# Designs tried in a protein design chat: VH-VL binders against FAD synthase (ribL). Part 24

Target 1, 153 residues: FAD synthase (ribL), of Halorubrum lacusprofundi (b9lsn4)
Amino acid sequence: MTRVVAQGTFDLLHPGHVHYLEDAATYGDELHAIVARRTNVTHKPAPILCAEQRRDMVAALTAVDEAHLGHPEDVFVPIQRLDPDVIVLGFDQHHDEADIAAALAERGIDCRVERASGRDPRYEDELLSSGDIVDRILKQRGSDCDGAREGQR
Key: E = the ipSAE of ESMFold2; O = the ipSAE of OpenDDE; V2 = 0.75 times the mean of E and O plus 0.25 times the DockQ between their complexes.

## First folded at step 19 (VH-VL; framework fv_ofatumumab)

Design w2 (from w1 with light chain D93E; at its last look DockQ between E and O 0.79; V2 from the best seeds 0.79)
Fold by ESMFold2, look of step 19:
Structure w2 (fold): chain C 153 residues (1-153), chain A 123 residues (1-123), chain B 107 residues (1-107)
Amino acid sequence: as target 1 above (153 residues)
Amino acid sequence: EVQLVESGGGLVQPGRSLRLSCAASGFTFRDYSMHWVRQAPGKGLEWVSVITYNSGTIGYADSVKGRFTISRDNAKKSLYLQMNSLRAEDTALYYCAKDFGYKSSWFYGLDVWGQGTTVTVSS
Amino acid sequence: EIVLTQSPATLSLSPGERATLSCRASQSISFYLAWYQQKPGQAPRLLIYDTRYTATGIPARFSGSGSGTDFTLTISSLEPEDFAVYYCQQGDEEPYTFGQGTRLEIK
């Protein structure tokens, strides 16, 4: 059995997340997703939703066999516990595949590193990031002065 | 209302068998791993057994391995513990407990417990 | 199997005091540790999982810390309802063993 790991914050779920996980699942027989703890999210705003809720939502996706909560300080702790055959990086993740491979080797994990394909918008007005969803909410419902929604553009 | 109710305890002679049942309600039983935990009179907690949500992993404490069998029936929302070759040391209050991890084979914590069913093994 | 050793066996304190309960594992369990409270005649109640994360409905005065082999449950200011027996449990590997318990009693 070929075990695949995907990792991410998975805050407000969107089609980009679904594509990433579906693409990752094609690399093996079981897809395990690691959901980052709030303390691991340093390169963008803190997630809106708690880790347990984010994990449960990911675990419910058809492509995902199991989802796991990550470690607050060392993202490789859950990876070592899983001992996967393949780790699939997200399309936009800035981590270098060679750097990840080196970190895995340092920890004695014999694991291939791959990167998922991207997903272009398929529909007008489709949002493909949690940040874009938050921005839309704030623009349409974030003002208490007039209560006005942002109109067409 | 999430609830676990154990039954099937009683007084038995050493070497005999008992089957414990645990009826679950208020949650999607098939999505959660289930455990048995026991507590001898005046003693601490002892983990006994686990069966994962998908029955893919079954585990036992060394003290019961080979004598006890855990099983589940998702249609009946029920967990079972078949206890064979009972010994005096098996005398305890037996709890059924649920791990809170939705569709997870990893152990997180036992968030729901029954009130237990008493097993007494005595000559 | 992994042995969890709790100390002290009994801790006598008064309401308003800070309680510190220790749990030591015989080998590293990373951070996969849960804490439970048990009152006489009741089933255990989950307090903390994965070392530091509070279970639903647990008051903020309960906190957990530690890593590897050494773990601590802290109750910042004891309330009368906090006098009970406390257990740690490791979730790193089967069997998922408990510690032997610490009795927190009123002085």
Scores: ipSAE 0.713, ipTM 0.896, lowest interface PAE 1.3, mean pLDDT 92
Fold by OpenDDE, look of step 19:
Structure w2 (fold): chain C 153 residues (1-153), chain A 123 residues (1-123), chain B 107 residues (1-107)
Amino acid sequence: as target 1 above (153 residues)
Amino acid sequence: EVQLVESGGGLVQPGRSLRLSCAASGFTFRDYSMHWVRQAPGKGLEWVSVITYNSGTIGYADSVKGRFTISRDNAKKSLYLQMNSLRAEDTALYYCAKDFGYKSSWFYGLDVWGQGTTVTVSS
Amino acid sequence: EIVLTQSPATLSLSPGERATLSCRASQSISFYLAWYQQKPGQAPRLLIYDTRYTATGIPARFSGSGSGTDFTLTISSLEPEDFAVYYCQQGDEEPYTFGQGTRLEIK
């Protein structure tokens, strides 16, 4: 049995996440998703949703066999526990495959590193990032919050 | 309301068998691993057994291995513990407990407990 | 198996004081440590999971910390309802063993 690992923040799930996880699932027999803790998210704004909620949402996807919470200090702890055959990086993840491979080797983990394909938009106004979803929400609903605060004064 | 209710406890002689049941309600039972934990009178907690949400993995404490069998019926939202060859040291309050982990074979902590069912093994 | 040793066996404190409970593992564990509270005649209640995360409905005065072999449950300011027995449990390796417990009693 080939065990595959996908990891990410998975905040405000969108079709890009679904595509990533479906593509990742094609690399083996069992897909495990690791949901990053807020403390491990340093290169982008903190996730809107708590890790437990993000995990539950990811776990509900058909492509995912199991979902796990990440380690707050060391991203490799869950990976070591899973001992995967393949780690699949997201299309837009900034980590270099060679760097990840080297880090795994240093830890004695025999695992190949692959990268998932990207997803092209399929219809108009499709949002394929959590950030874009947040921006859309602020644009459409942000003005409503300002009006409600003025009425309570 | 999330609830676990144990049943099946009683007084038995050494060497006899009992079957404990745990009825779950208020949550999606099939999505969570379930555990048995016991507590001897005036003593601490002892982990007994685990069965994952999909029954893919089962574990036992060494003290009960070969004698106890954990099982589940997801359609009935029920957990079971078949206890054979009972010993005096098996005397305890038996808790069924829900794992916090959602659709995971990993342990995350036991966030829901029943009130327990008492098993007394005595000559 | 991983043996968890809790200390002290008994802790006597007054309401308003800070309580520090220790749980030491016989070998290094990752982050899968849980803390429970048990009152007389009641089932255990989950306080902390994954070493440092508070379970739903648990007051903020409860906190967990630690790594490797040394773990701590802290109650910042004791309330009367906090006097109970506390257990740690590891989920890093089967069997998922408990500590022997610490009894927190009112001074």
Scores: ipSAE 0.859, ipTM 0.926, lowest interface PAE 0.5, mean pLDDT 94
ESMFold2 (binder alone), look of step 19: mean pLDDT 95; pTM 0.964

Design w3 (from v5 with heavy chain K30R, light chain D93E; at its last look DockQ between E and O 0.75; V2 from the best seeds 0.78)
Fold by OpenDDE, look of step 19:
Structure w3 (fold): chain C 153 residues (1-153), chain A 123 residues (1-123), chain B 107 residues (1-107)
Amino acid sequence: as target 1 above (153 residues)
Amino acid sequence: EVQLVESGGGLVQPGRSLRLSCAASGFTFRDYSMHWVRQAPGKGLEWVSVITYNSGTIGYADSVKGRFTISRDNAKKSLYLQMNSLRAEDTALYYCAKDMGYKSSWFYGLDVWGQGTTVTVSS
Amino acid sequence: EIVLTQSPATLSLSPGERATLSCRASQSISFYLAWYQQKPGQAPRLLIYDTRYKATGIPARFSGSGSGTDFTLTISSLEPEDFAVYYCQQGDEEPYTFGQGTRLEIK
């Protein structure tokens, strides 16, 4: 049995996440998703949703066999526990495959590194990033929040 | 309300068998791993057994391995512990407990406990 | 199996004081450590999971820390309802063993 690992923040799930996880699932027999803790998310704004909620949402996806919470400091702890055959990076993740491979080798983990394909928009106004979703929400509903705060004063 | 209710405890002689049941309500039972934990009178907690949400993995403490069998019926939202060849040292309050992990075979923590059912093994 | 040793066996403190409870593992474990509180005649209650994360409804005065073999539960300022027995449990490997417990009693 080939065990595959996908990793990410998975905040405010969108079709891009679904595509990533479905593509990742094609690399083996069992897909495990690792959901990053907020403390490990340093290169982008903190996720809106807590890690447990993000995990639960990811776990509900058909392509995912199991979802796990990441380590707050060391991303390799859950990887070591899973001992995967394949790690599939997201298409937009900034980590270099060679760097990840080297890090795995240093830790004695025999795992190949692959990268998933991206997803092209399929219809008008499709949002394929959590950030874009947040921006859309602020644009459409941001003005409503200011009115509610004035009423509670 | 999330609830676990144990039943099936009682007084038995050594070598006899008991079957414990745990009825779950208030949550999606099929999505969570379930555990048995016991506590001898005036003693600490002892982990007994685990069955994952999909029954894919089962584990036992060495003290009960070969004698106890954990099982579940997701349709009935019930957890079971078949206890055979009971010993005096099996005397305890038996708790069923829910793992907090959603659709996971990993241990996270036991966030829901029943009130327990008492098993007394005595000649 | 991984043996968890809690210390002290008994801790006598007064309300308002800081409580520090230790859990030591016989071997290095990952962050899969939980803490429970148990009051007389009650089932255990989950306090902390994954070393440092609070379960739902747990007051802010409870905190968990640690790594490797040494883990700690801290209660920053004791309330009367905090006097109970506390257990640690590891989830790194089966069996998912408990510590022997620390009794926190009122001085």
Scores: ipSAE 0.875, ipTM 0.934, lowest interface PAE 0.5, mean pLDDT 95
Fold by ESMFold2, look of step 19:
Structure w3 (fold): chain C 153 residues (1-153), chain A 123 residues (1-123), chain B 107 residues (1-107)
Amino acid sequence: as target 1 above (153 residues)
Amino acid sequence: EVQLVESGGGLVQPGRSLRLSCAASGFTFRDYSMHWVRQAPGKGLEWVSVITYNSGTIGYADSVKGRFTISRDNAKKSLYLQMNSLRAEDTALYYCAKDMGYKSSWFYGLDVWGQGTTVTVSS
Amino acid sequence: EIVLTQSPATLSLSPGERATLSCRASQSISFYLAWYQQKPGQAPRLLIYDTRYKATGIPARFSGSGSGTDFTLTISSLEPEDFAVYYCQQGDEEPYTFGQGTRLEIK
């Protein structure tokens, strides 16, 4: 059996997340998703949704066999427990394959590193990031666009 | 209200059998892993058994392996513990407990417990 | 089998004091540890899972810390309802063993 790991925040779910997980699933027989936990760095923005809710939503996706809560400081703790055959990075994730491979070798984890393809927008008004979804909500529900007043502040 | 209610406890002689039941309500039973935990009178907690949400993993404490069988019936929202070849040291309050993880084979914590059912194994 | 050793066995304190309860594992369990409170005649109550994350409805005065083999439950200022028995449980590998308990009693 080929065990695949994907990792991400998976805040407000969008088609980019679904594409990533579906693409990752093609690399093996069983897809495990690690849902990132917020570190206790007080100045960094938090996800909108708590980690448990994000994990539950990911666990419900057809492509995902299991979803797991991540470690707050060390992403490799759950990876080491899973001992996967393949880790699939998200298209835009900043860690490059060589850095991840080096970190895995350091920990004695024999695991191939791959990167998922990106997803282009398919619909006129489609949002492919949690940040864009938040911005849309604030624009449509948190602002007064017919009463907007320049120079109020 | 999320609730677990155990039944089937009683007084039995050593070497005999007993079947415990646990009725679940207030949550989607089929999506959660379930455990049995016991507590001998005046003693601490002892983990007994687990069955995962998909029944893909079943585990037992060494003290009960080969004698106890955990099972679940998702249609009846019920968990069971078949206890064979009972010994005096099996005397305890038996708790049914729910793992908090939705569709998870990983253990996180037992967030809902029943009231327990008492099993007394005595000559 | 992973053995969890809790210390002290009994901790005698007064309301308003800080309680520090220890749980030591016989091998590394990374951070996969839960804490429970049990009052006489009641089922256990989950306090904390994965070392430091509070279960639903657990007061802010409860906190957990640790890693590897050494873990701590802290109650920052004891309330009368906090006098109970406390158990740790590891979730790293089967069997998911409990510690033997620490009884927190009023002095």
Scores: ipSAE 0.715, ipTM 0.887, lowest interface PAE 1.3, mean pLDDT 91
ESMFold2 (binder alone), look of step 19: mean pLDDT 95; pTM 0.963

Design w4 (from v5 with heavy chain M100F, light chain K54T; at its last look DockQ between E and O 0.85; V2 from the best seeds 0.81)
Fold by ESMFold2, look of step 19:
Parts: structure tokens; sequence; C-alpha cells
Structure w4 (fold): chain C 153 residues (1-153), chain A 123 residues (1-123), chain B 107 residues (1-107)
């Protein structure tokens, strides 16, 4: 059997996440997703949702056979435990395939590195990033932070 | 309102059999791995057995392997432990417990426990 | 099988003090360790999983640390309800063994 690993934050789920996982699933028989913990995320905004909730949501997706919480310091710990045949990188994930392959080889993981296809927008006002979803929420439900007009109460 | 209730304990002679049941409520039973853990009087916790949410992995402690069989019935939301060839050292309070990992074969932690059912094996 | 050795066997402290409980594994378990609290006549309560992540409803004074073979549960300032027996459990490999327990007693 061919075991595939995908990895990501998977915060506010959007069609880009679903596409990534569906595409990754085509590389083998079982898709395992590793969900990054908050301490692994060095992105400007921390994830909105806790890791356990994000993992549960990913585990519920049809394309995903199992989802796992990642290691806070060493992203290769869960990968080594899984011993996958294929790792599929997200389309826009900024990892060099050669660097990942070298890190896997150093750890004794005999594993092919692939990259998923991108998802083009399909609908006029579609949001394909967690950041865009957060921005929409803040615009529709948030205060006017850049031009604050209330100072008393 | 998540609850586990064990039953089927009792006093039995060595060499006899006993079947423990655990009734689950308040959560989607089929999506979680289930464990048996026992505690002899005045002693610590001893892990006994696991059955994963999909029954794809079943594990036993060495002390019970070959004598005990774990099983689950997802339609009845029930976990079972068939205990054969019982020995005095099997005397304990038997807990059923739920791992919190939704659809996970990995162990995370036992977040829900029953009150336990007592098994006493004596001549 | 992986043996977990807890120390000390008994720890006598007063409310307000800091408690430090040790759990050592016979081989590396990476970080796959859980901690439980048990009071007499009660089922265990999950405190921490994966070394350092608190379970639902656990007060912030409980924290965990460690990796590999050496792990610690810390209670930053003891409350009266914290005097109980504490167990570690590894989740790295079957059988998912427990430590022997540390009894935390009021001095």
Amino acid sequence: as target 1 above (153 residues)
Amino acid sequence: EVQLVESGGGLVQPGRSLRLSCAASGFTFKDYSMHWVRQAPGKGLEWVSVITYNSGTIGYADSVKGRFTISRDNAKKSLYLQMNSLRAEDTALYYCAKDFGYKSSWFYGLDVWGQGTTVTVSS
Amino acid sequence: EIVLTQSPATLSLSPGERATLSCRASQSISFYLAWYQQKPGQAPRLLIYDTRYTATGIPARFSGSGSGTDFTLTISSLEPEDFAVYYCQQGDDEPYTFGQGTRLEIK
C-alpha cells in the first residue's frame, strides 16, 4: 500500500485546502494529513483555531484517511512515525523539493516528494485563503481599527 | 453528558470466564478509539487493551494476551472485554476509557472514563 | 515494552508550594506522554497530553515539559484539591504503559 502525507496549518478551511488534500490523495492509497501546531506557525497571524479543532475538521474530509497533530519543534517526528511513500507539498508552500528530499534522506525516510496543483478561483467573490476570510470578517463585523473615532466608551 | 458505564464484574473462581460491557453515550462512539484500564486494590493503573475507532488495530498488555479479547459494537455503542482463564492477579477495578482523538489510530489521551466494574478472582 | 518510572514515590508539600513530578521512560517516546490525576474513589482525570498540552478544563497552574525519556509535570502553586495521585502514560508504542504513580500529600 502507498501512504501519502500532506502537511499544513489548515486554519479556516477553504476550497484551496480541499483541493490540496484531494489532489494529494491521488498519489496513493491512504492520505495522512499532519496539522501544524500553533508553535510551528511562524506566519504573521497566528491561526485562529486551536490545533485539535483544525485536525478534527481535516479528519472529517472525505479525501483524508487520517489526520494527526504535528510536533511542536520537529516537523519530521510525525513524518518519521508514519514512514510515508510520498509527501505532497501544497502548491504555494515555500519549500524547495530538493531540500525536503534531503531532509527525508538524512532521517532514513525513503519517500518521494511531489507538489499538488493549484486551484483557480471558480466564483466571482470566492475566498481561497484563511487570511482573506479573516479580512472579510473584520470588514463586515469588526470595528474601524485604522480610523478609530470612539474614545470614551 | 459524555458517559461510559461499565458492567459485568463479579466474583469468580480462577480459570473461569467473565465478560465486561461498557455502554457509551453523549458522543459518536464509532469515531473514537476505546481502551480498558485496570487498577488492582491499592495499586496503580495498568493499561489492558485498545481497539481503534475502525477496529483496524487491536492491542493487549502482555499479562492478558491470549486470554482477553476486546471488541466493539458501534450500533449498540458498546465496548466489550471477554476475559478467559482468569487468575488471581486479574483482580481489579476495570475501567473503560475513551481516547479524545476523533477518527485517530494514534493515541493522545484518555479524556473520558467510566466508574469501573470490580472483578474479583479468588479460590 | 516501555517502562515508565515516576519519582518521587511520595511528595509532601503545602498549599502554595510548587510541585515537580518526574516521569522517565526506558526508551525514547519522543513526546507522546500524557499525565493524569486520580483522587481516592474516583476515575483518573486527563491533565496533559503530548507532553505539554493541557486537556479541556485543566487549570493553567498545571504544565508539562520534557522530551525523549525525561518528562516533568509542574504545578506552579498547589491548591488544596491538587493533593492526589499522579500517573504518566506513554502513547508512543503498544502496550501504552503507565508509570507507578506519585502520591502528592499535604505536609
Scores: ipSAE 0.734, ipTM 0.891, lowest interface PAE 1.1, mean pLDDT 92
Fold by OpenDDE, look of step 19:
Structure w4 (fold): chain C 153 residues (1-153), chain A 123 residues (1-123), chain B 107 residues (1-107)
Amino acid sequence: as target 1 above (153 residues)
Amino acid sequence: EVQLVESGGGLVQPGRSLRLSCAASGFTFKDYSMHWVRQAPGKGLEWVSVITYNSGTIGYADSVKGRFTISRDNAKKSLYLQMNSLRAEDTALYYCAKDFGYKSSWFYGLDVWGQGTTVTVSS
Amino acid sequence: EIVLTQSPATLSLSPGERATLSCRASQSISFYLAWYQQKPGQAPRLLIYDTRYTATGIPARFSGSGSGTDFTLTISSLEPEDFAVYYCQQGDDEPYTFGQGTRLEIK
C-alpha cells in the first residue's frame, strides 16, 4: 500500500484545494491530509478557521482517506508518524522539492516528493484562493459592517 | 444532545462471559473511533480497547488481549465489548468513550463518555 | 508500553490559588497527551487534548503544556468546582495508557 501525504492550511476550502487533494490521491492508495496549525502558518495571514474545523472539512472530501492535525512546533512529527511513501506539494506552495527531500532524508524518512498540478479557472468569477475569498467577502460585505456599528451608537 | 449509554453489566462468576453495549446518539457515530475504558472501585482509569471509525484498526490492553473483543455496528450506532474468561481483576465500571478525532485512526482524546456499566466478577 | 507518572499524588490547595499538576512519561512522546477531570460519581471530562489545546466548554483557567517526557496541567486560579481527580493519557502509542491520577483537594 502506497501512502500519500498532502499538507496545507486548507482555510476556506475552494476548488483549488479539491484539485490539489484529488491530484495528490493519484500518487498512491491512501491519502492523508495534514492540516497546519495556526502557529505553523508564517509569512501569510493567519487562517480564518480553527485547525479542527479545517480538518473536518478536509476529511469530508472524497479524495481524502484521513485528515490529521499538524504539530504546532514541528511539521515533521505527523509525517514521521505516517511514514509516507510520497509527499505531494501544492502547486503554489513555495517549498522547493529538493529542500523538502533533503529535510526528509536528514530525518531518515524515505519518501519521494512530488508536486501537484494547478487548476485553471473553469467559470467566470471562480475564486481559487482563500485570500481571494476573504477579499471578495470584504468587498461585498465590508460596508455592511460599518453601517451596523453606526446604528449601535 | 451527544450521548453514550452503556449497558450489559452485571454480577458474574470467574470464567463467565458478558457482552457490553454502548448506544450512541447526537453525533455521526460512523465517523469516530470508539474506546472502552474501565475503572476498578476506588482506582484510576485503565484504557481497555479501541476500534477505529471504519473498523480498520483494533487495539487492546495486554490485560484483556485474547479475552475481550471490541466491535461496532455503525448502522445501529452501537459499540460492543465481548468479555470472555472474566477474572476478578476485571471488576470495574466500564465506560464507552468517543474519540475526538474525526475520520482518523489516530488518538486525539476522549471527549464524550457514557455513565458506565458496572461489571462485578466474584465467586 | 508508555508509563505515565503523575505528581503529586495529592495536592491540597485553597480556592484562588494556582495549581500545577505534573505528568511524566517513561519515554519521549509527541504532542498527543490528554488531560481529564473526574469528580466523584461522574464520568471523566476531557480538559486538554494534544498537550495544549482546551476542549470545548472548558474554562480558560485550564491550560496544558510540555514536551518530550514532561507535561503539565495548570489551573491559574482554583474554583471550588475544580477540586477533583485529574488524569493524563497518552495517545502516542498503544496501549493508550493513563497516569495514576492526581487528587486535588481543598485545604
Scores: ipSAE 0.859, ipTM 0.926, lowest interface PAE 0.5, mean pLDDT 94
ESMFold2 (binder alone), look of step 19: mean pLDDT 95; pTM 0.962

## First folded at step 20 (VH-VL; framework fv_ofatumumab)

Design x1 (from t2 with heavy chain M100F; at its last read DockQ between E and O 0.57; V2 from the best seeds 0.77)
Fold by ESMFold2, fold request of step 21:
Structure x1 (fold): chain C 153 residues (1-153), chain A 123 residues (1-123), chain B 107 residues (1-107)
Amino acid sequence: as target 1 above (153 residues)
Amino acid sequence: EVQLVESGGGLVQPGRSLRLSCAASGFTFKDYSMHWVRQAPGKGLEWVSVITYNSGTIGYADSVKGRFTISRDNAKKSLYLQMNSLRAEDTALYYCAKDFGYKSSWFYGLDVWGQGTTVTVSS
Amino acid sequence: EIVLTQSPATLSLSPGERATLSCRASQSISFYLAWYQQKPGQAPRLLIYDTRYKATGIPARFSGSGSGTDFTLTISSLEPEDFAVYYCQQGNDEPYTFGQGTRLEIK
């Protein structure tokens, strides 16, 4: 059996997340998703939702066989426990495949590194990032100046 | 309210069998891994067995392996422990317990426990 | 099988004091450790999982720390209801063994 790992924050779920996980699943027989803990999300704003809730949502996706909480300090702890055959990076993840492969080899993990395809918007007004969703919520449901917000009250 | 209720305990002679049941309510039973844990009189907790939410993994403590069988019936929201070849050392209060990990084969923690059912194995 | 050894066996303290309970594993369990509280005649209550994360409804005075083989449960200021037996349990490998317990009693 070919075990695949995908990794991400998976905060406010959107079609980009679903596409990533569906594409990752095509690399093997069993897809395991690692959900990052807040302390390991340093290159972007802290997630809105707690790690346990984010894992539950990912575990419910059809493409995902198992979802796991990540380690707060060492992202490789759950990877070593899973001992995967393939790690699939997200389309926009900043890591170089060769750099990840080198880090895995240093840890004795014999694992192929691949990268998922991207998802372009398909629908008008579609939001494909957690940040865009947060921005929309703040615009529509955030504070108003003395009730004068145009068209919202 | 989430609840687990054990039954089937009793006084039996060594070498006999008992079947414990655990009735679950207030949560989606099929989505959670279930455990048996026992506690001998005046002693600490001893993990006995697990069956994962999808029944893909079944595990036993060495002290009961080959004698005890865990099973689940998701339609009846019930967990079972078939205990064969009982020994005096099996005398304990038997708890069923739920792992809080939704659709997880990894162990996180036993967040819901029953009140237990007493098994006494004595000549 | 992974053996968990708790120390001390009994800890005698007064309300308002800080309690520090130790759990040592016979081999690395990374951080996959849970803590439970048990009062006489009651089922255990989950306090902490994955070393440091509190279960639902657990007061802020409870915290966990450690890694590898050495783990600690801390109760920052004891309340009367905290006097009980405490167990650690590892979730790294089957069998998911418990420690033998630490009894926290009123001095």
Scores: ipSAE 0.744, ipTM 0.899, lowest interface PAE 1.1, mean pLDDT 92
Fold by OpenDDE, last read:
Structure x1 (fold): chain C 153 residues (1-153), chain A 123 residues (1-123), chain B 107 residues (1-107)
Amino acid sequence: as target 1 above (153 residues)
Amino acid sequence: EVQLVESGGGLVQPGRSLRLSCAASGFTFKDYSMHWVRQAPGKGLEWVSVITYNSGTIGYADSVKGRFTISRDNAKKSLYLQMNSLRAEDTALYYCAKDFGYKSSWFYGLDVWGQGTTVTVSS
Amino acid sequence: EIVLTQSPATLSLSPGERATLSCRASQSISFYLAWYQQKPGQAPRLLIYDTRYKATGIPARFSGSGSGTDFTLTISSLEPEDFAVYYCQQGNDEPYTFGQGTRLEIK
């Protein structure tokens, strides 16, 4: 059995996430999703939803066999526990495949690195990023700033 | 309300068998791994067994391996522990417990506990 | 199996004081550690999972820290209801062993 892992923030779940996870699932027999902790999200605004809620939403997707919570600082800790055969990076994730591969090798994890395909909008007004969703919410409902619950932990 | 209710405990002689049951309510039972934990009188907690949400993985403590069998019926929202070849050292309050993990085979922590059922093994 | 050793065995403190409980693992368990509180005649209650994350309804005065083999549960200012037995449990490897417990008693 080939284990695949997909890692992400998965905030305000949208069709882009679904595509990512569905594409990731094609690389093996079992897909595990790792949901990042807020403290490990450093290259974009903090997620609106707590990690547990994000996990629950991801876990509800048909493509996902299991969903796990990530490490607060080191993305490779859960990966090491899972011991996957394939890591699938998101299309727009800033991680370089070679860098990830090197990091895995350094940790003695025998896992190949793949990247999921991108997804184009299928219909008018489709939003494929959490940021765009937030922007639309602010535009339509005003300047509501909700802090992520993870920051309270 | 989320609840676990254990049953099936009692007094038995060494070498006999008991079957414990745990009835779950208030949550989607099939989506969570379930555990048995026991506590001997005046002693600490001892992990006994786990069955993952999809029954894909089962684990036992060495002290009960080969004698106890954990199982579940998701349709009935029930967890079971078949205890064979009981020993005096198996005397304890047996807790049914829910794992915090949702659709995960990983252990996180036991966030829901029953009140326990008492098993006494004595000659 | 991974052995968890809690210290001290008994901790005697007064309300308002800071409590520090230790849990040491015989080998690395990463951050996969949970803490429980148990009062007499009651089932254990989950306090913390994954070393530092509080379960629902757990007061802010409870906090967890650590990694690898050394972990700590801290109660910043003890309330009367906090006097109980505390257990740690590791979730890194089966069997998911408990520590032997620390009894927090009122001085």
Scores: ipSAE 0.929, ipTM 0.961, lowest interface PAE 0.4, mean pLDDT 95
ESMFold2, look of step 20: ipSAE 0.741; ipTM 0.902
ESMFold2 (binder alone), look of step 20: mean pLDDT 95; pTM 0.963
OpenDDE, look of step 20: ipSAE 0.883; ipTM 0.936
ESMFold2, fold request of step 21: ipSAE 0.734, 0.720; ipTM 0.900, 0.897
ESMFold2 (binder alone), fold request of step 21: mean pLDDT 95, 95, 95; pTM 0.962, 0.962, 0.962
OpenDDE, fold request of step 21: ipSAE 0.925, 0.924, 0.924; ipTM 0.962, 0.961, 0.961
ESMFold2, last read: ipSAE 0.703, 0.731, 0.712; ipTM 0.897, 0.901, 0.896
ESMFold2 (binder alone), last read: mean pLDDT 95, 95, 95; pTM 0.962, 0.962, 0.962
OpenDDE, last read: ipSAE 0.925, 0.924; ipTM 0.961, 0.961

